# VHH binders against q96fz2, part 100

Target 1, 269 residues: q96fz2
Amino acid sequence: CGRTSCHLPRDVLTRACAYQDRRGQQRLPEWRDPDKYCPSYNKSPQSNSPVLLSRLHFEKDADSSERIIAPMRWGLVPSWFKESDPSKLQFNTTNCRSDTVMEKRSFKVPLGKGRRCVVLADGFYEWQRCQGTNQRQPYFIYFPQIKTEKSGSIGAADSPENWEKVWDNWRLLTMAGIFDCWEPPEGGDVLYSYTIITVDSCKGLSDIHHRMPAILDGEEAVSKWLDFGEVSTQEALKLIHPTENITFHAVSSVVNNSRNNTPECLAPV

## First folded at step 5 (VHH)

Design z13 (framework vhh_8cml_1)
Fold by ESMFold2-Fast, scan of step 5:
Structure z13 (fold): chain B 269 residues (1-269), chain A 124 residues (1-124)
Amino acid sequence: as target 1 above (269 residues)
Amino acid sequence: EVQLVESGGGLVQPGGSLRLSCAASGFTFSRWAMGWFRQAPGQEREFVALITYSGRSTDYSDSAKGRFTISRDNAKNTVYLQMNSLKPEDTGVYFCAAVKTYYDGYQSSEYDYWGQGTQVTVSS
């Protein structure tokens, strides 16, 4: 997973992340750096995306079941990185393989610090290799959506107005991530950056791509992944596996260029 | 102000049991993960056991798994280590320590507060 859509306005995104804390109280996540959130139908590595993480990462005595939502840079910059420019990192840290996560220092160290996050998206894009050609077919991949009278049928919304109705009750894709904090050697703001954990594709996606993000399906999985105060690394990693609860449709080549940021990027063709 | 005080150490024969206690004061105990470490003469401190701030999750070194049980009582600001089937190799000074995050709890360098330790000797 190297491209996502996360286009919801900040207020709609926040409401889509409503959750219950350990006491069963309904809550909305509290924002950190909300002005850094940039909605887009076509997010690539190095851009900022919203993630959920435990409040305990920011407040020493916080309840670890309470959530913060914060924009973070896609492409994990390890805390030990010594160069001044993060873009010069020699390793590709956009994704982290589940099978080697405990072998690589870049990921093992932040995991040991409980730096688990849930990466939010409308869905993600993958490009299917077409035999005997250099052409690839892009697909938009997302959770199955519950039909409502307001949202209409997924895949039948062709206008911006129809798509806005779909998004009112959209179930966001929740992907398992690892983040780290990097302090520039020459001073400046601390950089928060993340990687998406990847697993082997499920049966339903195997014809499109051989890998998929580790998807946390439902609030119990999301809560356990985030709650580093209560859930050990070993227990949390049991949540990392392929899921079949996913759907997709083909989209136009408009999405290929990451500078294109319109609803056409995810519209069915 | 912050204090961690271990107790319950002593001399036992191989196969015996001991229960260590660690009384905490001067910080919000119920919001901190707690760990036990041990140190044999001439050796580095090694990880033994770890418990989350609520007590819902625990972890152990390979040598402690199946024999030791870590637990806590947040109302009493106390963490415990129940040690069963003790072996001569378990001999050492046992330290209680507090760490902000459970996952930092495997490395002694990450701990903010330490007790002074209690001696455990396993011999015939």
Scores: ipSAE 0.000, ipTM 0.232, lowest interface PAE 13.0, mean pLDDT 86

Design z14 (framework vhh_8cml_1)
Fold by ESMFold2-Fast, scan of step 5:
Structure z14 (fold): chain B 269 residues (1-269), chain A 124 residues (1-124)
Amino acid sequence: as target 1 above (269 residues)
Amino acid sequence: EVQLVESGGGLVQPGGSLRLSCAASGFTFSRYAMGWFRQAPGQEREFVALITWSGRSTDYSDSAKGRFTISRDNAKNTVYLQMNSLKPEDTGVYFCAAVTTSFEGYQSSEYDYWGQGTQVTVSS
């Protein structure tokens, strides 16, 4: 996973993240650095994206089931990184393989500190390769929605205005992430950055791409991944596996250029 | 055209040393991270070592850590892999590869350019 859409206005995104803490209290996640959230239909690595993480990361003795929402840089910058400009980092920073996560120091160290997060998106994009050519077909991949489930899929004949109406009650994609905190060697603010854990594709996606993000399907999985105060690393990693509860449709090549940030990026073709 | 040319491979006894070189041309070398991968017969390519575009940060596989050193010379468009305390399990074809934007930096499928490889054989 190397491209996402996360276009909801901040207030709509916040309401879409309503949850219950372990005592059953209904809550909205509390924002950190909300001014750094930049909605977009076409999010690439190095941009900021919203993630959920446990309040316990910021407040000693906080209830570990309570959630913070914060924008973080996509592309984990490990604490051992010694370059001045993290935008030049070219490692396993956009994604982290589930099968080697405990072998890679960039990921096993923050994971050992409980630095688990849930990466939020409308959905993600993948490019299907055509055999023997560099031409690729982009697809937008997302959770089944109430409207999409009733109709089977959103048709290419649907107008952009009809497509836009689905956002009022959109179920956000919730991907398992790991984050870290990096202190610039030349001084400045601590950088929070994340990576998305990847797994082998499910059968439904295997014709599009051989890998997929580790999707946390439902509030129980999301809660267990975030709650590093009650759920150990070993237990949390049991949540990391392919899922079949996903849908997709082909989109136009407009999405190929990450500078294009319009609804046409995810509209069916 | 883009070319990566490895050299320095050969036959060496266990405990020996080899220095691999990779000469790059046809792209802006100083803007790419460089990696070394190896492949043993019947196995998939595995990550060995990585160096960032400026040379200030490096990373290694667990098997290479403490024994191998990756370095680069941007003025000469060359990346090196110094291999010490070689073991029979280090035997394989060693490839250098260049990457600008990584989906997964340790996954070979995400590298933009590849050399043709140089054989390293560690045996008595």
Scores: ipSAE 0.000, ipTM 0.229, lowest interface PAE 12.7, mean pLDDT 85

Design z15 (framework vhh_8cml_1)
Fold by ESMFold2-Fast, scan of step 5:
Structure z15 (fold): chain B 269 residues (1-269), chain A 124 residues (1-124)
Amino acid sequence: as target 1 above (269 residues)
Amino acid sequence: EVQLVESGGGLVQPGGSLRLSCAASGFTFSRYAMGWFRQAPGQEREFVALITWSGRSTDYSDSAKGRFTISRDNAKNTVYLQMNSLKPEDTGVYFCAAVKYDYSGYQSSEYDYWGQGTQVTVSS
């Protein structure tokens, strides 16, 4: 997973993340650095994307079941990275393999500190190799959506206004992530950056791509992954596995260029 | 080969001051966040203070805020804890600890390296 869509306006995104804390109280996550959130249909590594994480990461007396939503850089920058400008270096920390997460220090140590986050997206893109050509067929991959006659339905023949209505009730893709914190050598704000944990593709996606993000399907899985105050690393890692609860459709090649940021990127056909 | 050696502990009367030092060797000190923890007889280790690798950020336990100051000298591979207005409940063995990552270093289990500790006794 190297490309996503996360285009919802901040208020719609926030409402899509409504949750219950440990006391059963309905809540919306509180924002940190909301001005750094940039909606896009075509997010690539090194751009910022919104993630959920436990409030306990920021406040020592906070209930670990309460959630913060914050934009973080996609591409984990380890905390020991002192002499380099992250924006000038290519890091292969966009994804973290589930089978080697405890072997790589860049991921093992933040994971051991409870630095688990849930990466939010409308969905993600993958490119299928086509035999007989050097072209790849892009697909938009996302949770099955609740279908209604006037919302929750996307079609290539639908008007843009109908697509706008479907987003009000869109079920966001929730991917398991690990984040870390880096202090710039010359000062400035701490950089929060994340990686997406990957697993072998489920059977439904195996013809498109051999790997998929570790998707946390449902609020119980999301809550356990985030709650590092009550859920150990070992227990949380049991949540990391492929899921079959996913759907997809083919999209046009317009998505191939990461600078294209329009609804056409995820439109069917 | 990694060593953290604490010094500066001792006996002091309530209201007094002590300055603890921790000399580090065997690792690249400037890449590590440093913490101070303490352990009273019969109790678990508790967090006292943290300073990030650069020295730009510090944090303290509620009991230490306003009384203790953590600082570091990366040229000398040393971290310090200045303790003022000491109270009998501050009595314990004070440990220096190093962690290669920074920020969420409040749990003792997060730290990579530990010193042997230095005894601080606050008594009349």
Scores: ipSAE 0.000, ipTM 0.184, lowest interface PAE 13.6, mean pLDDT 84

Design z16 (framework vhh_8pnl_2)
Fold by ESMFold2-Fast, scan of step 5:
Structure z16 (fold): chain B 269 residues (1-269), chain A 120 residues (1-120)
Amino acid sequence: as target 1 above (269 residues)
Amino acid sequence: QGQLVESGGGLVQPGGSLRLSCADAGFYFSYYAMAWYRQAPGKERELVARITSEGSTNYADFVKGRFTISRDNAKSTLYLQMNSLKPEDTAMYYCAARDESWTGKDYDYWGQGTRVTVSA
């Protein structure tokens, strides 16, 4: 996973993240640094994306089931990194393989601190290799969406009017992430950055790409991943597996250029 | 992504006992709700017993007091202890797993089944 869409206005995104705490109280996540949230149809590594994390990371007496939403840099900068410029990091931390997460120092250290987050997106993009050619077909991949006015999920054949309405009730993709906090050696603000955990693709996606993000399907999985106060690293890692509850459609080559930020990036072709 | 493998089926006389096992090849067993279903020749598939990720159990009326569902999360294995078996229990027995999400009640993963025959 190296490209996502997260275009919802802040208020729509916040409502899409409504949840219940441990006591059954309906809540919206509390924002940190909301001014750093930049909606886009075409988000690449090194840009900021919204993540959910436990309030307990910021307040030592907080209920660990309560949630914060914060923009973080995509591409984890380890707390031990000693250079002044994060772009000097010699290895790619955009994704973290589930099979080696406990072997890599960059990931096992923040995991040991309970630094689990849920990465939010409308969906993600993958490029299917076409045999016998260098051309790749991009796909937009997302949770099945329910059409409340008609049975069935939204699809490529739906009218533009229907697509405009779906965003008000869009089910955001919830991906398992690990974050870390890096303090620049020469001073300045603490940098929060994350990586997306990846797994082998499910059967439904195997023809598009051999890897997929670890998707947390449903509130129980999301709650257990976030709740580092009650759920150990060992237990949380049991949530990391492929899922079949995913759908997709082909999109135009407009998405190929990460500088393109228009609705055409995720529109069905 | 778990692959469910059932074992323990066989031929048994009326009044006998069998213990079925279902091993999950995946590593996320403890987060799944698990169930045993069966399908007798010429009949629809029916729920026999269910166990939630937290250990709560539910049984079909026709097996209450005779069958016991249990799980061992350390071994990633589901069990069905079948006592006082009757010819009517003859069926293919299927293991099923569901990721306990808010999106649905249906079971997401199914095994290939193990055959139980109760005959004199």
Scores: ipSAE 0.000, ipTM 0.105, lowest interface PAE 19.8, mean pLDDT 83

Design z17 (framework vhh_8pnl_2)
Fold by ESMFold2-Fast, scan of step 5:
Structure z17 (fold): chain B 269 residues (1-269), chain A 120 residues (1-120)
Amino acid sequence: as target 1 above (269 residues)
Amino acid sequence: QGQLVESGGGLVQPGGSLRLSCADAGFIFSWYAMAWYRQAPGKERELVARITSEGSTNYADFVKGRFTISRDNAKSTLYLQMNSLKPEDTAMYYCAARPESYEGRDYDYWGQGTRVTVSA
């Protein structure tokens, strides 16, 4: 996973993240650095994306089931990185393979510190290799959505105008991530950055791409992944597996250029 | 709930050495940024040294080359090795801890201090 859509306005995104804490109280996540959130239909590595993480990362004695939402840089910069420019990191940390996460120092160390996060998106994009050509067919991949009487089914047969009304009740894709904190050696603000854990594709996606993000399907999985105060690394890693509860449709090549940021990027063709 | 407890202070002659320790009693030490502060009579509290959860260190100019901050996450203990002590180092030394945060906020948790006196 190397491209996502996360275009909801901040208020709509916040409401889409409503949750219950350990005591059953309905809550909205508290924002950190909300001004750094930039909605886009076409998010690439090195841009900021919103993630959920436990409040306990920021406040001693906080209830570890309470959630913060914060923009973080996509592309994990390890805490031990000694150069002054993080864009010069020679390793690609956009994704972290589930099968080697405990073997790679860049991921093993923050995971051992409980630095688990949930990466939020409308959905993600993958490019299907087409026979006999260098051209690839892009697909937008997302959770099945709840339909209303005014909104038709979500799919290739729907008009783009029908998609406008679906966003108010959109179920966000929730991907398992690992984050780290890097302090610039020359001084300056701490950089928070993340990687998305990847697994083998489910049967439904196998014809599009051989890998998929580790999707946390439902609030129980999301809560356990975030709650590093109560859920050990070994228990949390049991949540990391392929899921079949996803859907997709083909989109136009407009999405190929990451500078294109319009609804056409995810509209069915 | 957690509490920081300092130890290792005392009376020492100029040029001497002391090792301060700070032990936690109830939080996950390895996730916290830690620091040593000091306050001399009639002066404001000042940062001496800090260490991040991953071990990166930063020192005040007046202690560079003389003091070394370190941590042992397995023992949940923070240390300050103080060498070549000067009368100007006389102060109450405080251990401080905070979770990492974007805002670079002040430390949330403080010990009660350990006294260091450097006198001929």
Scores: ipSAE 0.000, ipTM 0.159, lowest interface PAE 16.7, mean pLDDT 83

Design z18 (framework vhh_8cml_1)
Fold by OpenDDE, second read of step 6:
Structure z18 (fold): chain B 269 residues (1-269), chain A 124 residues (1-124)
Amino acid sequence: as target 1 above (269 residues)
Amino acid sequence: EVQLVESGGGLVQPGGSLRLSCAASGFTFSDYDMGWFRQAPGQEREFVALIYSSGGSTDYSDSAKGRFTISRDNAKNTVYLQMNSLKPEDTGVYFCAADEYYDLGTSPSEYDYWGQGTQVTVSS
């Protein structure tokens, strides 16, 4: 996964992340560093994207079922990195393969510390190889959305009003991530950054691409992944597998340019 | 026509070094991630190293780590694999591969274009 969409306004995004804590109380995640949130239809590595993580990471003795939402840098910067510029990291940390997560120190160490997060997106983009051509067709891949009688498919939103309604009730894609905290050698703010765990593609997606993000489908999976206080690393890793519960549609080549940040990026062609 | 041409293979003793080169043509080299794979006799093609189009980010197989270095020269449309401390287990045909779009590049199926390969033999 090298491209995502996360364009919802902060308030809409927050509401979409409503959850129940361990006590069954309905909650909204509290924001950390909300000013770093930058909505975009076209998110690339090194950009900031919102992730969910357990409150226990920030507060001692906190209820580990409580969630925080925070923008983090896409591309994990390991805590041991000694250069002053994160861009000098030579190792690719945009993704972490599920089969080798325990083999790479950059991922194993933070994972062992319970630094699990859920990366939020409208969906992600992937490119299909076209037979006989050097051209690749991009696809937007996301959770199936509930068809309300009035809310047609993303493609059927004939009016701006209908489009707004679609996004107000959008089920966010929830991807399994690992994050780390890096302290710059010269001082300054601690950098929070994340990697997305990847798995082999499900059958439905296999014709598009052979790899996909590890998607956490449902509140239970999300809660278990986040709750490092109660759920061990070993148990959490059982949640990492392909899912067939996805849909996709072809989009225009507009998304090919990472500088393009318009609704056309995820619009069906 | 897209072409990837590997060179630099040969016979070397254990502990020796080789530098492989892959010359690319027929596409915008700077836009592609480049990788090296190898295939031993009777085995499947396996990932060795990759280098991304931007930022100089690299990754290696566990076997290659600490011994091999992948690099690229966009001005020359060439990707390199410096192999040090070679072992008999490193024997095989080494393939250069190219991928236009970002992925982890550890599976052969992720790459669009392939070279014909160059033979590397490590033997006493």
Scores: ipSAE 0.012, ipTM 0.347, lowest interface PAE 9.3, mean pLDDT 88
Fold by ESMFold2-Fast, scan of step 5:
Structure z18 (fold): chain B 269 residues (1-269), chain A 124 residues (1-124)
Amino acid sequence: as target 1 above (269 residues)
Amino acid sequence: EVQLVESGGGLVQPGGSLRLSCAASGFTFSDYDMGWFRQAPGQEREFVALIYSSGGSTDYSDSAKGRFTISRDNAKNTVYLQMNSLKPEDTGVYFCAADEYYDLGTSPSEYDYWGQGTQVTVSS
């Protein structure tokens, strides 16, 4: 996973993240640095994306089931990084393989500190290898959505007007992430950055790509991944596996250029 | 069906040069970080050099710095290792490796795909 869409206005995004804490109270996640949220149909590594994380990371006596939403840099910068400029990091930390996560220092250390987050997106993009050509076919991949006026799910055959209306009730893709906190050696603001954990693709995606993000399907999985005060690293990692509960449709090559940031990037072709 | 095929190995005298090539097929080459590893007689496989998918960043083992240059041609699906000032201790089988989701790529376990290797012998 190396390209996502996360275009919802901040207020719509916040409402889409409504949840219940451990006591059964309905809540909206509290924002940190809301002004750093930049909606886009075409998010690449090094850009900021919104993530959910436990409030306990910021307040030592907080209920670990309460959630913060914060923009974080995509591309984990380890806390031990010594250079003054994060762009000088030589290693690609956009994704983290589930099978080696406990063997890599950059991921094992923050994971041991409970630095688990849920990466939010409308969906993600993958490029299918086309047989007999040097062209690639992009796909937009997302949770099945409920149609506003019908009991069926939304699909590629729906009109653009129908797609515009679904965003008010869009089920956000929730991907398992690990974050870290990096303090610039010469002072300045702490940088929060994340990586997306990846797994082998499910049967439904195998014809598009052989890897997929570790998707946390449903509130129970999201809650357990975030709650580092009650759920150990070992227990949380049991949530990391492929899921079949995804859908997709082909999109225009407009998405290929990360500078293109329009609804055409995810519109069915 | 991923395939990596190394070539360019051979016998060379100390101080000589060799250029290794690795032809890749079966995957989107431009999406993969590429590395070179070597296995000396009686030793475990060790990191030599890597190049990120974009070609914009490279990294080298301490023994390779200043002598070896890794490069890639995404249009030809090929990665190269130019080896200068070769020493007897550079002798070994050189392997090309590919990793889609690179994570500190200096360990063999981090790489998804491997070639069969090409022999480099530095001897008088």
Scores: ipSAE 0.005, ipTM 0.193, lowest interface PAE 11.3, mean pLDDT 84

Design z19 (framework vhh_8cml_1)
Fold by ESMFold2-Fast, scan of step 5:
Structure z19 (fold): chain B 269 residues (1-269), chain A 124 residues (1-124)
Amino acid sequence: as target 1 above (269 residues)
Amino acid sequence: EVQLVESGGGLVQPGGSLRLSCAASGFTFSDYDMGWFRQAPGQEREFVALIYESGGSTDYSDSAKGRFTISRDNAKNTVYLQMNSLKPEDTGVYFCAADTYYSWGTSPSEYDYWGQGTQVTVSS
């Protein structure tokens, strides 16, 4: 996974993340650095994206079931990175494989510290390779959305104008991530950065791409992945697997250029 | 300045063997899973074999299983492909690549560091 859409205004995004803590209290996640959130239909690696993580990462005595929402850099910079410029990291940490997370030092170390996060998106993009051509067909991939009287059924058959109405009640895609904290050797602000865990594609996506992000389907999975105070690394990793609860439609080549940031990027063609 | 340089290709008869080498420089070799891909004339580039950064795990295409062995030497920044029982269908340009996305993927798009390739020809 190397391209997402996360375009909701901050207040809409926050409400879409409403949750219950372990005591059953209704909550909205509390923002850190909200001014760094930049909504976009076309987010690429090295940009900031919103993630959910446990409040316990920031407050020693916090309830580990309470959530913070924070923008983090896409592309994990390991805490051990010794150079002054993160852009000089010589390997790509946009994604990490579920089967190698405990073998790769860049991912194993933050996992051992409980640095699990949930990466938020409207959905993600993948490019299907067409047999016999060098052209690829982009697809927008997202959770099935609830049918409403306003929006009707969501899907490729719906007109682009109907898509504008669905954002009011959009079910955000929730992807399993790992983050790390890097302190610049010269001083300055701590950099929070993340990677998205990937798994083998489900049957429904196998014709589009052979890999998919590890999607946490539902609040139980999201809560267990985030709650590093109560859920061990071993138990959390049991949540990492393909899901069939996903849908998609073809989109225009407008999305290919990451600088294009318009609704046309995810509109059905 | 990333460089991957393949060597060891050549012409062999069916049933023969070749050992390919790939020398890496310009990046921290021991941090990357390494793969071998091949491209036959008129065909798409396809996966052959992959090895973990530690050398502890390997993966092979169906056509390579039982005939090819991938290995690596992190002290020498080199990855190898030992090819036995070669068939005419194995003919192609063989490429070394670093798994820059850490995807363990079989798709060429998941690799940004590539060598220029070495020709393997299997003919009678």
Scores: ipSAE 0.000, ipTM 0.187, lowest interface PAE 13.1, mean pLDDT 84

Design z2 (framework vhh_8cml_1)
Fold by ESMFold2-Fast, scan of step 5:
Structure z2 (fold): chain B 269 residues (1-269), chain A 123 residues (1-123)
Amino acid sequence: as target 1 above (269 residues)
Amino acid sequence: EVQLVESGGGLVQPGGSLRLSCAASGFTFSRYAMGWFRQAPGQEREFVALITYSGRSTDYSDSAKGRFTISRDNAKNTVYLQMNSLKPEDTGVYFCAASYGKWYYTSTDYDYWGQGTQVTVSS
């Protein structure tokens, strides 16, 4: 998984992350560094994306079922990285294979510290290789969405420009991630960065790409992945598997250039 | 009371053609995206084709592209699937489905379903 869309305004994104704590009380996640959140239809590695993580990572006595939402750099920078510039990391840590996660030091160490997060997106993009050509077909892949129906009169025909209202009730894609904290040797703010765990693609996606992100389907899976205070690494890893509860549509080549950041990137063609 | 009724299925030789129709009643058809899905014995229901509520956009599965054409007539509350160059692999029960305002590639997202019509491509 190397490209996502996460374009919702901060307030809409926050409401989309409404959850119930251990006592059944409805809550919204509290923000850390909200000014670092940059909505985009076309997010690439090294940019910041919002993730959910347990409040217990920041407050020693917090209930581990309570959630923080924070922007983190996509591309995990290990805590032991000694150089001053994280972009000079020799390893590609955009994704982390589920089958070797406990064998690679970059991921094993933060996972042992309970540094699990849920990476939020509208959906992600994949490029299907076409035999006999160098052209690749991009697809936007996301959770099935709940239908919106107007009660009573239909009124005037819905505008194609009325996409703003589709997003008010959008079910965000929730991907299993691992994060780490890096302290610059030259001083400065602690850098929080993440990787997305990947699995073999499900049957429905196998013709598009052979790998997919580990998707946490539903609040039970999300809460267990985040709750490092109650759920061990071994138990949490049982949540990491392909899902068939996914849909997709072909999109135009506009998305290919990561500098293009418009609704055209995810519009069906 | 919502109904979707498929027709036009049957037995056809490889390389032949069939035109499926789906007649809708009990809802405001012109506000619904329409899809065609098929299911072979022992398999899950798979996407074949879709058309937006306005009829301006269509999309097809890779296996259907270039051979099948979806169309609709909002005045007649009917969606059609023209199938050309049929292959044995196209054999299955074909279902039409309706979804308010937005189309999907996933069968679980559609609001209303027909009972299906059998298409058999064989000697």
Scores: ipSAE 0.000, ipTM 0.087, lowest interface PAE 23.4, mean pLDDT 85

